VH-VL binders against q9lj97. Designs and how they scored, part 2

Target 1, 262 residues: q9lj97
Amino acid sequence: MSQEEQPKRPQEPVTYGDVFEVSGELADKPIAPEDANMMQAAETRVFGHTQKGGAAAVMQSAATANKRGGFVHPGDTTDLAAERGVTVAQTDVPGARVTTEFVGGQVVGQYVEPRPVATAAAMEAEVVGLSLQSAITIGEALEATVQTAGNKPVDQSDAAAIQAAEVRACGTNVIAPGGIAASAQSAANHNATIDRDEDKIKLIDVLAGATGKLAADKAVTRQDAEGVVSAELRNNPNLSTHPGGVAASITAAARLNERADI

## First folded at step 20 (VH-VL)

Design k1
Fold by ESMFold2, fold request of step 21:
Structure k1 (fold): chain C 262 residues (1-262), chain A 118 residues (1-118), chain B 110 residues (1-110)
Amino acid sequence: as target 1 above (262 residues)
Amino acid sequence: QVQLVESGGGVVQPGRSLRLSCAASGFTFSSYYMYWVRQAPGKGLEWVAVISYDGRNKYYADSVKGRFTISRDNSKNTLYLQMNSLRTEDTAVYYCARQGRYWYFDLWGQGTLVTVSS
Amino acid sequence: QSALTQPASVSGSPGQSITISCTGTSSDVGGYDYVSWYQQHPGKAPKLMIYDVSDRPSGVSNRFSGSKSGNTASLTISGLQSEDEADYYCSSYTSDSTLVFGGGTKLTVL
């Protein structure tokens, strides 16, 4: 008997539906070796490397198991990957670059990366309408969150972050009735009783027109960003901030203001 | 009765073309990779072409690349081999073979003879 | 130029055991457990006798067994009978192609 037996041979192919949140015809397709190679090439072109634990790595592991099991041959490609492609798309939003990976038109991976360089500041401002002629205000940064996380249901961490931002913008620890913080807190409380995310109040519903809803406003500073980040962290059960959320937008605005010396 | 039945063999001159057919019955044809395997008189077995269950992926032995084309029609449960630019060394019995669950052939036809001679 | 080497012929007497070898490389027989054996009587199609090195299809006599050691697979036929007289081919998965066959072995029952 071998003491290092080979891994048990798979009895069924590993399909896209077994590994990714996909549906329809693609979900039933065995992951093929050339599909994985196409994703690896796309990730390398965009990121300069294969993502650890990312879509290409998962596809390569599945394709190897499928080859070992005889379900696919070396060089095989699925019809949907060949016809509709394997693509990586990037979009730039305020303070972030969003990368989305597709197989056959369905999302198999999504990544949000902060845009840390000053060279990106002008491009980000142009995309979302932020003006570099003057300092970015707390109100403007809150409105920019609509572009990056507007569809997110409001939770307690969002409400805490928005309250911290409004307090800093207005210079008072009092929650103003009818202010953005009050609206965000009401939305978070309401959403706690709602089961379906579609029925929940979203960040866009609270943050749209934030500059007009604040009693006062100011340029975002690093200290403001630290305070907003702390509020979001303390009020998230996972002790983290939301990518593209309130803290992220305030932090991006602070970084842009510092790099522009405004 | 699970079976494969080849047809279309015959005698042809070098440089001519011939098309072989393989009729499948008694099993779900569209669930299997299919091969053409040939055997020259007095010689051993040699695979020449393979096709995936949906017909998209095709592979050929070096000896036949660019001359032979494998295809399948799953609505008719039929495998095909189009053999162009035939040479005397293509003379063989051609078998249709089904790949099993792993890397073996669990079902063979009785073969069809192709003779390429002047 | 088969990638797998088999003896050209073997012989045995009724009731005895014989072994047919199939030697490849670390890229096929030695690297994977996807060796199969086929029996072919004159004028007939090949028949699968052993797959995955040692597994026997339904309807194949338990007198047929398979094994491998290193780069060499073996087909053993015990209790040799006159109907075992045939050509025998091994086949293996390869990492650099789909499948490869041995050159075949003619078994003669004396």
Scores: ipSAE 0.212, ipTM 0.640, lowest interface PAE 4.8, mean pLDDT 83
Fold by OpenDDE, look of step 20:
Structure k1 (fold): chain C 262 residues (1-262), chain A 118 residues (1-118), chain B 110 residues (1-110)
Amino acid sequence: as target 1 above (262 residues)
Amino acid sequence: QVQLVESGGGVVQPGRSLRLSCAASGFTFSSYYMYWVRQAPGKGLEWVAVISYDGRNKYYADSVKGRFTISRDNSKNTLYLQMNSLRTEDTAVYYCARQGRYWYFDLWGQGTLVTVSS
Amino acid sequence: QSALTQPASVSGSPGQSITISCTGTSSDVGGYDYVSWYQQHPGKAPKLMIYDVSDRPSGVSNRFSGSKSGNTASLTISGLQSEDEADYYCSSYTSDSTLVFGGGTKLTVL
């Protein structure tokens, strides 16, 4: 590379918050080379290759820039990545495979691959050559959230999103005692009194078996997703949705359902 | 005043241990990579060890690897170098140095002399 | 760690301009623009004089300038003064991702 073509040195480090929708301590951490390497390894293990434009590639680019700027050294790793790990996990949900990428327990990437729902009916339809993909329901989407954000402490934004989802699923604004919405709100209130995240109620505690906890269920629509997203945003001081969270899951389900109708 | 002040140098016998300290003042210590650089009498500068902002990452020159340990206490604005199994060739003035924004040393201490002799 | 190559000594008369070279490999000085120069008087700590090949820290005289051509970086001192008599070290970021120093150059003002 000619001296003239050398990219300008960065004036500030590229942090996780600059490239991913992460929060807390991680957001302010410069992306380190070993973090990127760990993600690359994780992607390769799961996908067989590094995803083009995926988290690993983004992290590598950021880490390279940070090295160039002297903000990180070769071999550096962030404490959060080292202690909590860099992982790529795949979960099969009805109608889709969801791959989620994590750094230090926070979602930095998510991929949804549509899969035919092998329902007994679909097996029969496959015999008849009719791909009857059953639409993903709100309950199913909520359950899917456990896979992507199950260990997240329940907060008010989560509770609001879950409530919105339940209302839309059941077609009633009445919060049923003992329902998912009530449970989520209780959890959020409880968690507000707890200092340690380890002791807080998690989304898995609320959303596990969500399909069975709803009085009624329906296929997720774009309108449902918008409503849930809105609820989550209004109750999040950061005015953002949690990656892999309730709103994200419902949105993903809506998108899948729309594609299936095409 | 922005400064680094080394201490802990002295005369020791081979095989002994010594701990150096570097007190930082006048800047946000936890925002900088810190280095130990040494200079043998009449010789040039040699990089010894480096430690990251939070102390998570540490690197050593091959000549001291396994014998020296760099550490820092950001609450005390202090850099340390634990030197074990000292050798005569470790005789040098030891400087603590701050890495600047990029890949250079923009702040140096006055140095502390370590003499390893029988 | 391969050291950068500097002349052992250079000399000049007051008012003259002298140049100290620092030669590396393509993986260090030739590969990156991370060359820095330090001045060291006897019994004193090194002082940063030039960084990033040609940039001067605040407080450093404009008589000091840095440049690079190929794998060789150069420190030029114009209008040589008696106070410039010192050892000068170059440094660079190497392929093994460490800062390495040159062997040093003794500058004598005649």
Scores: ipSAE 0.846, ipTM 0.938, lowest interface PAE 0.6, mean pLDDT 89
Fold by OpenDDE, fold request of step 21:
Structure k1 (fold): chain C 262 residues (1-262), chain A 118 residues (1-118), chain B 110 residues (1-110)
Amino acid sequence: as target 1 above (262 residues)
Amino acid sequence: QVQLVESGGGVVQPGRSLRLSCAASGFTFSSYYMYWVRQAPGKGLEWVAVISYDGRNKYYADSVKGRFTISRDNSKNTLYLQMNSLRTEDTAVYYCARQGRYWYFDLWGQGTLVTVSS
Amino acid sequence: QSALTQPASVSGSPGQSITISCTGTSSDVGGYDYVSWYQQHPGKAPKLMIYDVSDRPSGVSNRFSGSKSGNTASLTISGLQSEDEADYYCSSYTSDSTLVFGGGTKLTVL
């Protein structure tokens, strides 16, 4: 009877930084059982089941180890997870569905599901054998945000992120009158005077048709994503990005482009 | 010196409130789960409450749930136990204890006596 | 009711070896090595003697040893001395999210 070597108690807690590419305070936080439960619930809501090898499974394993080590207690929740949420968001971009998993506003998982581009243009591209998978543009990423966060009232962090995106798309620091950035800023300012969220201007009102509203557009790069994330964070009192928001969408686009070697 | 020092014990009437304090020294207080454990006269040890590193997570024994509140101030290296609606059965020496690296108490205070009597 | 069961009392003569048992349910003691033992002299705070079933803190005499078989943990004190007369408590982590104590055992040195 092989003495099943009882898994050795961990000498140190398993932190978010140990298992995910996260930074800041979250990276040093031991993964807590309720955090894992929240992720499991979120995955189940979106996928209909927990993903094998997904963030929830990883978090559960880590939390279990941490409980064994006495580093966390049953029922524990991390402050960042509790305050900022654990969420799974899906965004449709041309040619793919992107699912992003967040803990405390930081990405801990991302899944890309290819979707057939039903557009007539995709049929023509198949004929020319040039699999030029067109890189996702900043405009397209902004439009995709409508699907994940379209009903969110526009705030200063959103406006800053949108401005950063426009600047990067156009290659100019000048905010165009009537552009998306100007509209977003106006919306944010207006919303600050409105008490009821129902009466506030939403991201959908600003970002719908973003590709056509930009004076210029370009493929999203990692640098673009970093800039947009930075802008959103600096203008958020909570120093976090909104799950499925502008920064999240741009980041997802950048990652997709990198994977496509574009 | 690594130590815990309880204070705030005394004699109170049933239904009254009392607040206990535990001053920690000689170690990084914010890195440890902290406990209150009590011992009634001539009786065994009973777990009362536990609080996580940052004070976010709190758990209580059923016997004190809804009446006692555990809290901590990491800037002051101090653990607290607010005891409301005290009962005669709450009479005990109250110890603050530190959870060690794993699931054990590696540091205890000397305790403070709480007597609830009419 | 204490989740962990200890004998109320044990006794031994100087130089003898005595054992104190701590029995839990499968959920309390049987599945994990979270058992710790504490010594308490009259009017004093408890002192950690054994943790994780068999590990000794620095400064604790090697006369104290811990073991576990099934759902029963045991504290053995060899070469019994008068100073060993005290109350002994076992503790363990339970699925209900906290450390629990046994009822305690009074050790008398005859």
Scores: ipSAE 0.857, ipTM 0.942, lowest interface PAE 0.5, mean pLDDT 89

Design k1
Fold by OpenDDE, fold request of step 21:
Structure k1 (fold): chain C 262 residues (1-262), chain A 118 residues (1-118), chain B 110 residues (1-110)
Amino acid sequence: as target 1 above (262 residues)
Amino acid sequence: QVQLVESGGGVVQPGRSLRLSCAASGFTFSSYYMYWVRQAPGKGLEWVAVISYDGRNKYYADSVKGRFTISRDNSKNTLYLQMNSLRTEDTAVYYCARQGRYWYFDLWGQGTLVTVSS
Amino acid sequence: QSALTQPASVSGSPGQSITISCTGTSSDVGGYDYVSWYQQHPGKAPKLMIYDVSDRPSGVSNRFSGSKSGNTASLTISGLQSEDEADYYCSSYTSDSTLVFGGGTKLTVL
């Protein structure tokens, strides 16, 4: 192969932060070949094949570039991937299957597959040839967040997103005492005084049973998603949304509802 | 000054153990892959072992696999080579070397002599 | 381990140009894209002279140059001087291993 045809060697390693919305120590780690292999294996196990343009493919490309640059060696794995794992998990929520991909405990990919809601009404509708897919509600989307980001400590951006979601679900700007928004804000304030993440209140503590905690609920719309995204961004110093977080879940729900013409 | 300084070499009998050290100075030690390279008397260069930045990943030449262990202490800017079950064919000058930006060695120590003899 | 083949020895007179070849023996052409050259004087550690086939580190004389054609890399030393008398080793990265070395070439200045 002519040296002229080889892609230019990268001057810097491709890190997880370059290709994924990750933070902390992982963001600065060069993507290693075995990390990519682990993701490929995980995708294959869950999907039966590697996803085109998915996390595994992106990681393989990055790892290849890093090998060419001498930043990683064949067989290398990152400490975070080795210690915390590379995993693909599927969760069924009303109306959809959500697949989330993790490296070292951080979300690097998410896929949503619409699924028919087998409600008694849907069963009756199926009998009459009418596939009545029930729209995903804000409460359901919040509960789904527990599965993708349940172990994340609650911060101000999370609290803001949850508040925005509650306001939109209930149609009121008044934060109910003891509501999910109030709980999230309290958690965020508390966590700001705690140094150790292990001792912090997590999203699972706030969002578990979210559907039952809301005074009112409604189907997620694009406008709702935009509002929640905006709230999360405004309260995040990094001006980003958390992958698999509150805004991401609401956005996914909105997209599903739109596709179902609900 | 950017430098590597090997130590710990000496004369040992076959079957014995020896531990080499390499002290790094003048650069961010934890940012580099580090190597041990050896050279038998009158012979060429042979890579022995490599260790990644954080010490997570280690690789060995087949000739030393199962007998030698490479390690590093980034807090002390020191690279180590534990050599067990030494053989006469392990007799060599052992160099510590730094991998450069790409696939080359841009910094070498002066080496330490290991002699395995009965 | 993948072996790189070098001539055992080369010689030249002061002021002449000499070339040392380094040929890969592996069918993996990609393993020889990253070639470096080292100079070693007797009793001294190796010194990097060329990296990435043709690049020179700071402080290395422009009399040293590197090139590659096919599976053969070459080190050329122009204007040969007495201080150039040394052993020269080529090195390359291989896909099935890490960095490998050639057998070395002894350069004698006549």
Scores: ipSAE 0.855, ipTM 0.941, lowest interface PAE 0.5, mean pLDDT 89
Fold by ESMFold2, fold request of step 21:
Structure k1 (fold): chain C 262 residues (1-262), chain A 118 residues (1-118), chain B 110 residues (1-110)
Amino acid sequence: as target 1 above (262 residues)
Amino acid sequence: QVQLVESGGGVVQPGRSLRLSCAASGFTFSSYYMYWVRQAPGKGLEWVAVISYDGRNKYYADSVKGRFTISRDNSKNTLYLQMNSLRTEDTAVYYCARQGRYWYFDLWGQGTLVTVSS
Amino acid sequence: QSALTQPASVSGSPGQSITISCTGTSSDVGGYDYVSWYQQHPGKAPKLMIYDVSDRPSGVSNRFSGSKSGNTASLTISGLQSEDEADYYCSSYTSDSTLVFGGGTKLTVL
């Protein structure tokens, strides 16, 4: 007779913080089976299939281990996933569609799908000798936020994120009078006294035309995204970023620029 | 003293309701899944309901679905079982049980008797 | 809920060893190492004797041991004493349900 070793039991739960770059309460939460199922459904709804090696697959593996370890039960969902949702947001930028996946308001996955620029614009670029693919600027990423969260009331975390973005775009720590950071801070202060969302100043009111409103602009880098994410997170009482918000759009732009070798 | 103490059992007629309570002490109640497990006279053990740490996830045996509701108040270290539309087959001792680190019960109350009879 | 199969009763003499079986399927006892055993004296709550197939909680005599082979788990009580006379229940995690109990075994010490 032989002594067959049994698989070792999971000794600690696999949390969101173990597998994703998330913070706050979510980071300590065991990944639950229904959270994973919701992400799988969201990926299927958006892509027509699950993403190979994507967030849903990682969550399913973690949830299975957590079930075997007794840390979660079949059918469990995390409060943050149930209350704040599992979201898949798409942002169209020049030359690509960026898909961002969220759990509890925090990014857990991002995907870039190349899309051709309009045929006339591509031919015009070739005649002039310009590259078909161009780096996405901080101003363009801020404008993309209008598409994904334009109707969101401006809050203090938005204002902080926009300030971080403008400072990085312009290369100065001094807030320009009449700049978008000043407008965002004023909107956040105003909105703090308003109860009805319909009466609040929205992100579209501040960010529309951001490319033309910045004194200077630059291609989004990973360091820019890190700074903007930090500002949004630090200034949110929930210690999280907003789905499709300023930090999400800047992060998506940074990832696109890195894949385009910029 | 790590313990669970059930209360609220009694004799009721079919179709009536009872609310059971389980007071926890000596441990961090909000860190554990909690169960109600019942035992009919002369019969074996049957889990009835289970609730997650934060009270969000609740599961029921088929025999009680739609009639029983498990809940918890972590600020009072108390587990509850609301039993509606009681039937004679619900007659049992009801235990409050704590799930241990894995798939076992490491702490049990002494139970509270519910008798459903005409 | 599904039940694990236990003999209705077993008996033994003081000082001897007895074994109580608990038979399930590959979806519970055979598929996972989450078998536990509970001792219940008349009128008392169950007491955890063995968890995770073979682990003993602090304060449980080493006369109690657990094992499994295939779809059958076993509780062995060595050096049988009159105080061991009780009902014994096994339990297992199951992929078809959250947990499942055996029907119970009455141990009589002759």
Scores: ipSAE 0.160, ipTM 0.611, lowest interface PAE 5.2, mean pLDDT 83
Fold by ESMFold2, fold request of step 21:
Structure k1 (fold): chain C 262 residues (1-262), chain A 118 residues (1-118), chain B 110 residues (1-110)
Amino acid sequence: as target 1 above (262 residues)
Amino acid sequence: QVQLVESGGGVVQPGRSLRLSCAASGFTFSSYYMYWVRQAPGKGLEWVAVISYDGRNKYYADSVKGRFTISRDNSKNTLYLQMNSLRTEDTAVYYCARQGRYWYFDLWGQGTLVTVSS
Amino acid sequence: QSALTQPASVSGSPGQSITISCTGTSSDVGGYDYVSWYQQHPGKAPKLMIYDVSDRPSGVSNRFSGSKSGNTASLTISGLQSEDEADYYCSSYTSDSTLVFGGGTKLTVL
């Protein structure tokens, strides 16, 4: 076939599933121009500006392609964005702000922004020559997961990730009866018998108050994140991690702790 | 056979209403944006209304906003135009048209005449 | 609706080539490659002849070709035949109103 000088026009719409790790009916929906405008407005309301490379920018690019391809019209909105909303939520943790972006109740972006935290203890440790990290702990990262995936039903991969986190936080391979890992495993087993997601036990039910429920706690390291990611991957039938899930939160905390060596 | 067939045109007095229908056959109706396009006697083409494939998004020319309503029933493969508060300047042949893969009309009905006169 | 500018009429002899122009702005013809052309015989529905500036639908003669330069699109008909006598409309995507049409050009084959 001969090469044409004109740019190739899109043959299929760019859907949410093509661009984001989403599922169900949203995954098949073309990204529409008003959906992107709604996300831009949500980002601006929360940040005071549009995030470079954020979900709104990605959606705008996809919506522009869809409009040029005739798959959507200017001003179009999908039913899921109009009915279920487009939101940007923020959670503050020591040393960081976690921002999660949603379309139709599904995560389309998650960002961790460093926020320096200086405490009196950290300054005293530096004077004495001790390194005291104003660092995010495993317990705090688990609690941050409540804000980013709290409504997710607990599955086996979540239970495995939580167990790996608790074992690392406590510094022992012995799991206390009634601990967070035990609760997560029980929830995963229970949920396997439940047919409707709204009737399932959710991550918030297991992880809320995780800092107070752990027998011990520690700052998240890269090695901790690698262990939790491995556990989630090995126990996910899709061989992937969940966006905004346990491994994602632990990894974000580890990266922040590495960048906040002071 | 891939075709569009309009119906419901006629002679009406100003201020009255008409409902146009467009029956689609031979293609997957629910996969296409659909337009109503009109042509006044001796004049050119003017799009009037457009509706998305799922019926959610609707757009109107300024000349008909607030008076005309486009709708579709994908289970019946039918496009509709409810025309209220008709005016003499609405006199035209009304075509239903299928938007093609991009920004063009690849299928047209033969049209239905609407005459608005006292 | 804004209208694209077309000549009111054009004429040519059988076998001749003729060109019909369609002039818009940078917000339609000049800004996008979504120009289409329709042929309409008296009392008949329009028929798509050219889309996306230069593409022909199946069943349209290769005597019909389209192009554009700047803000002006052109429909060229080569080897004119008496059956080509009709009204011709251009249409373009616009950034603010989905589509607009030209005013139409009556082609007379002498």
Scores: ipSAE 0.131, ipTM 0.609, lowest interface PAE 5.6, mean pLDDT 83

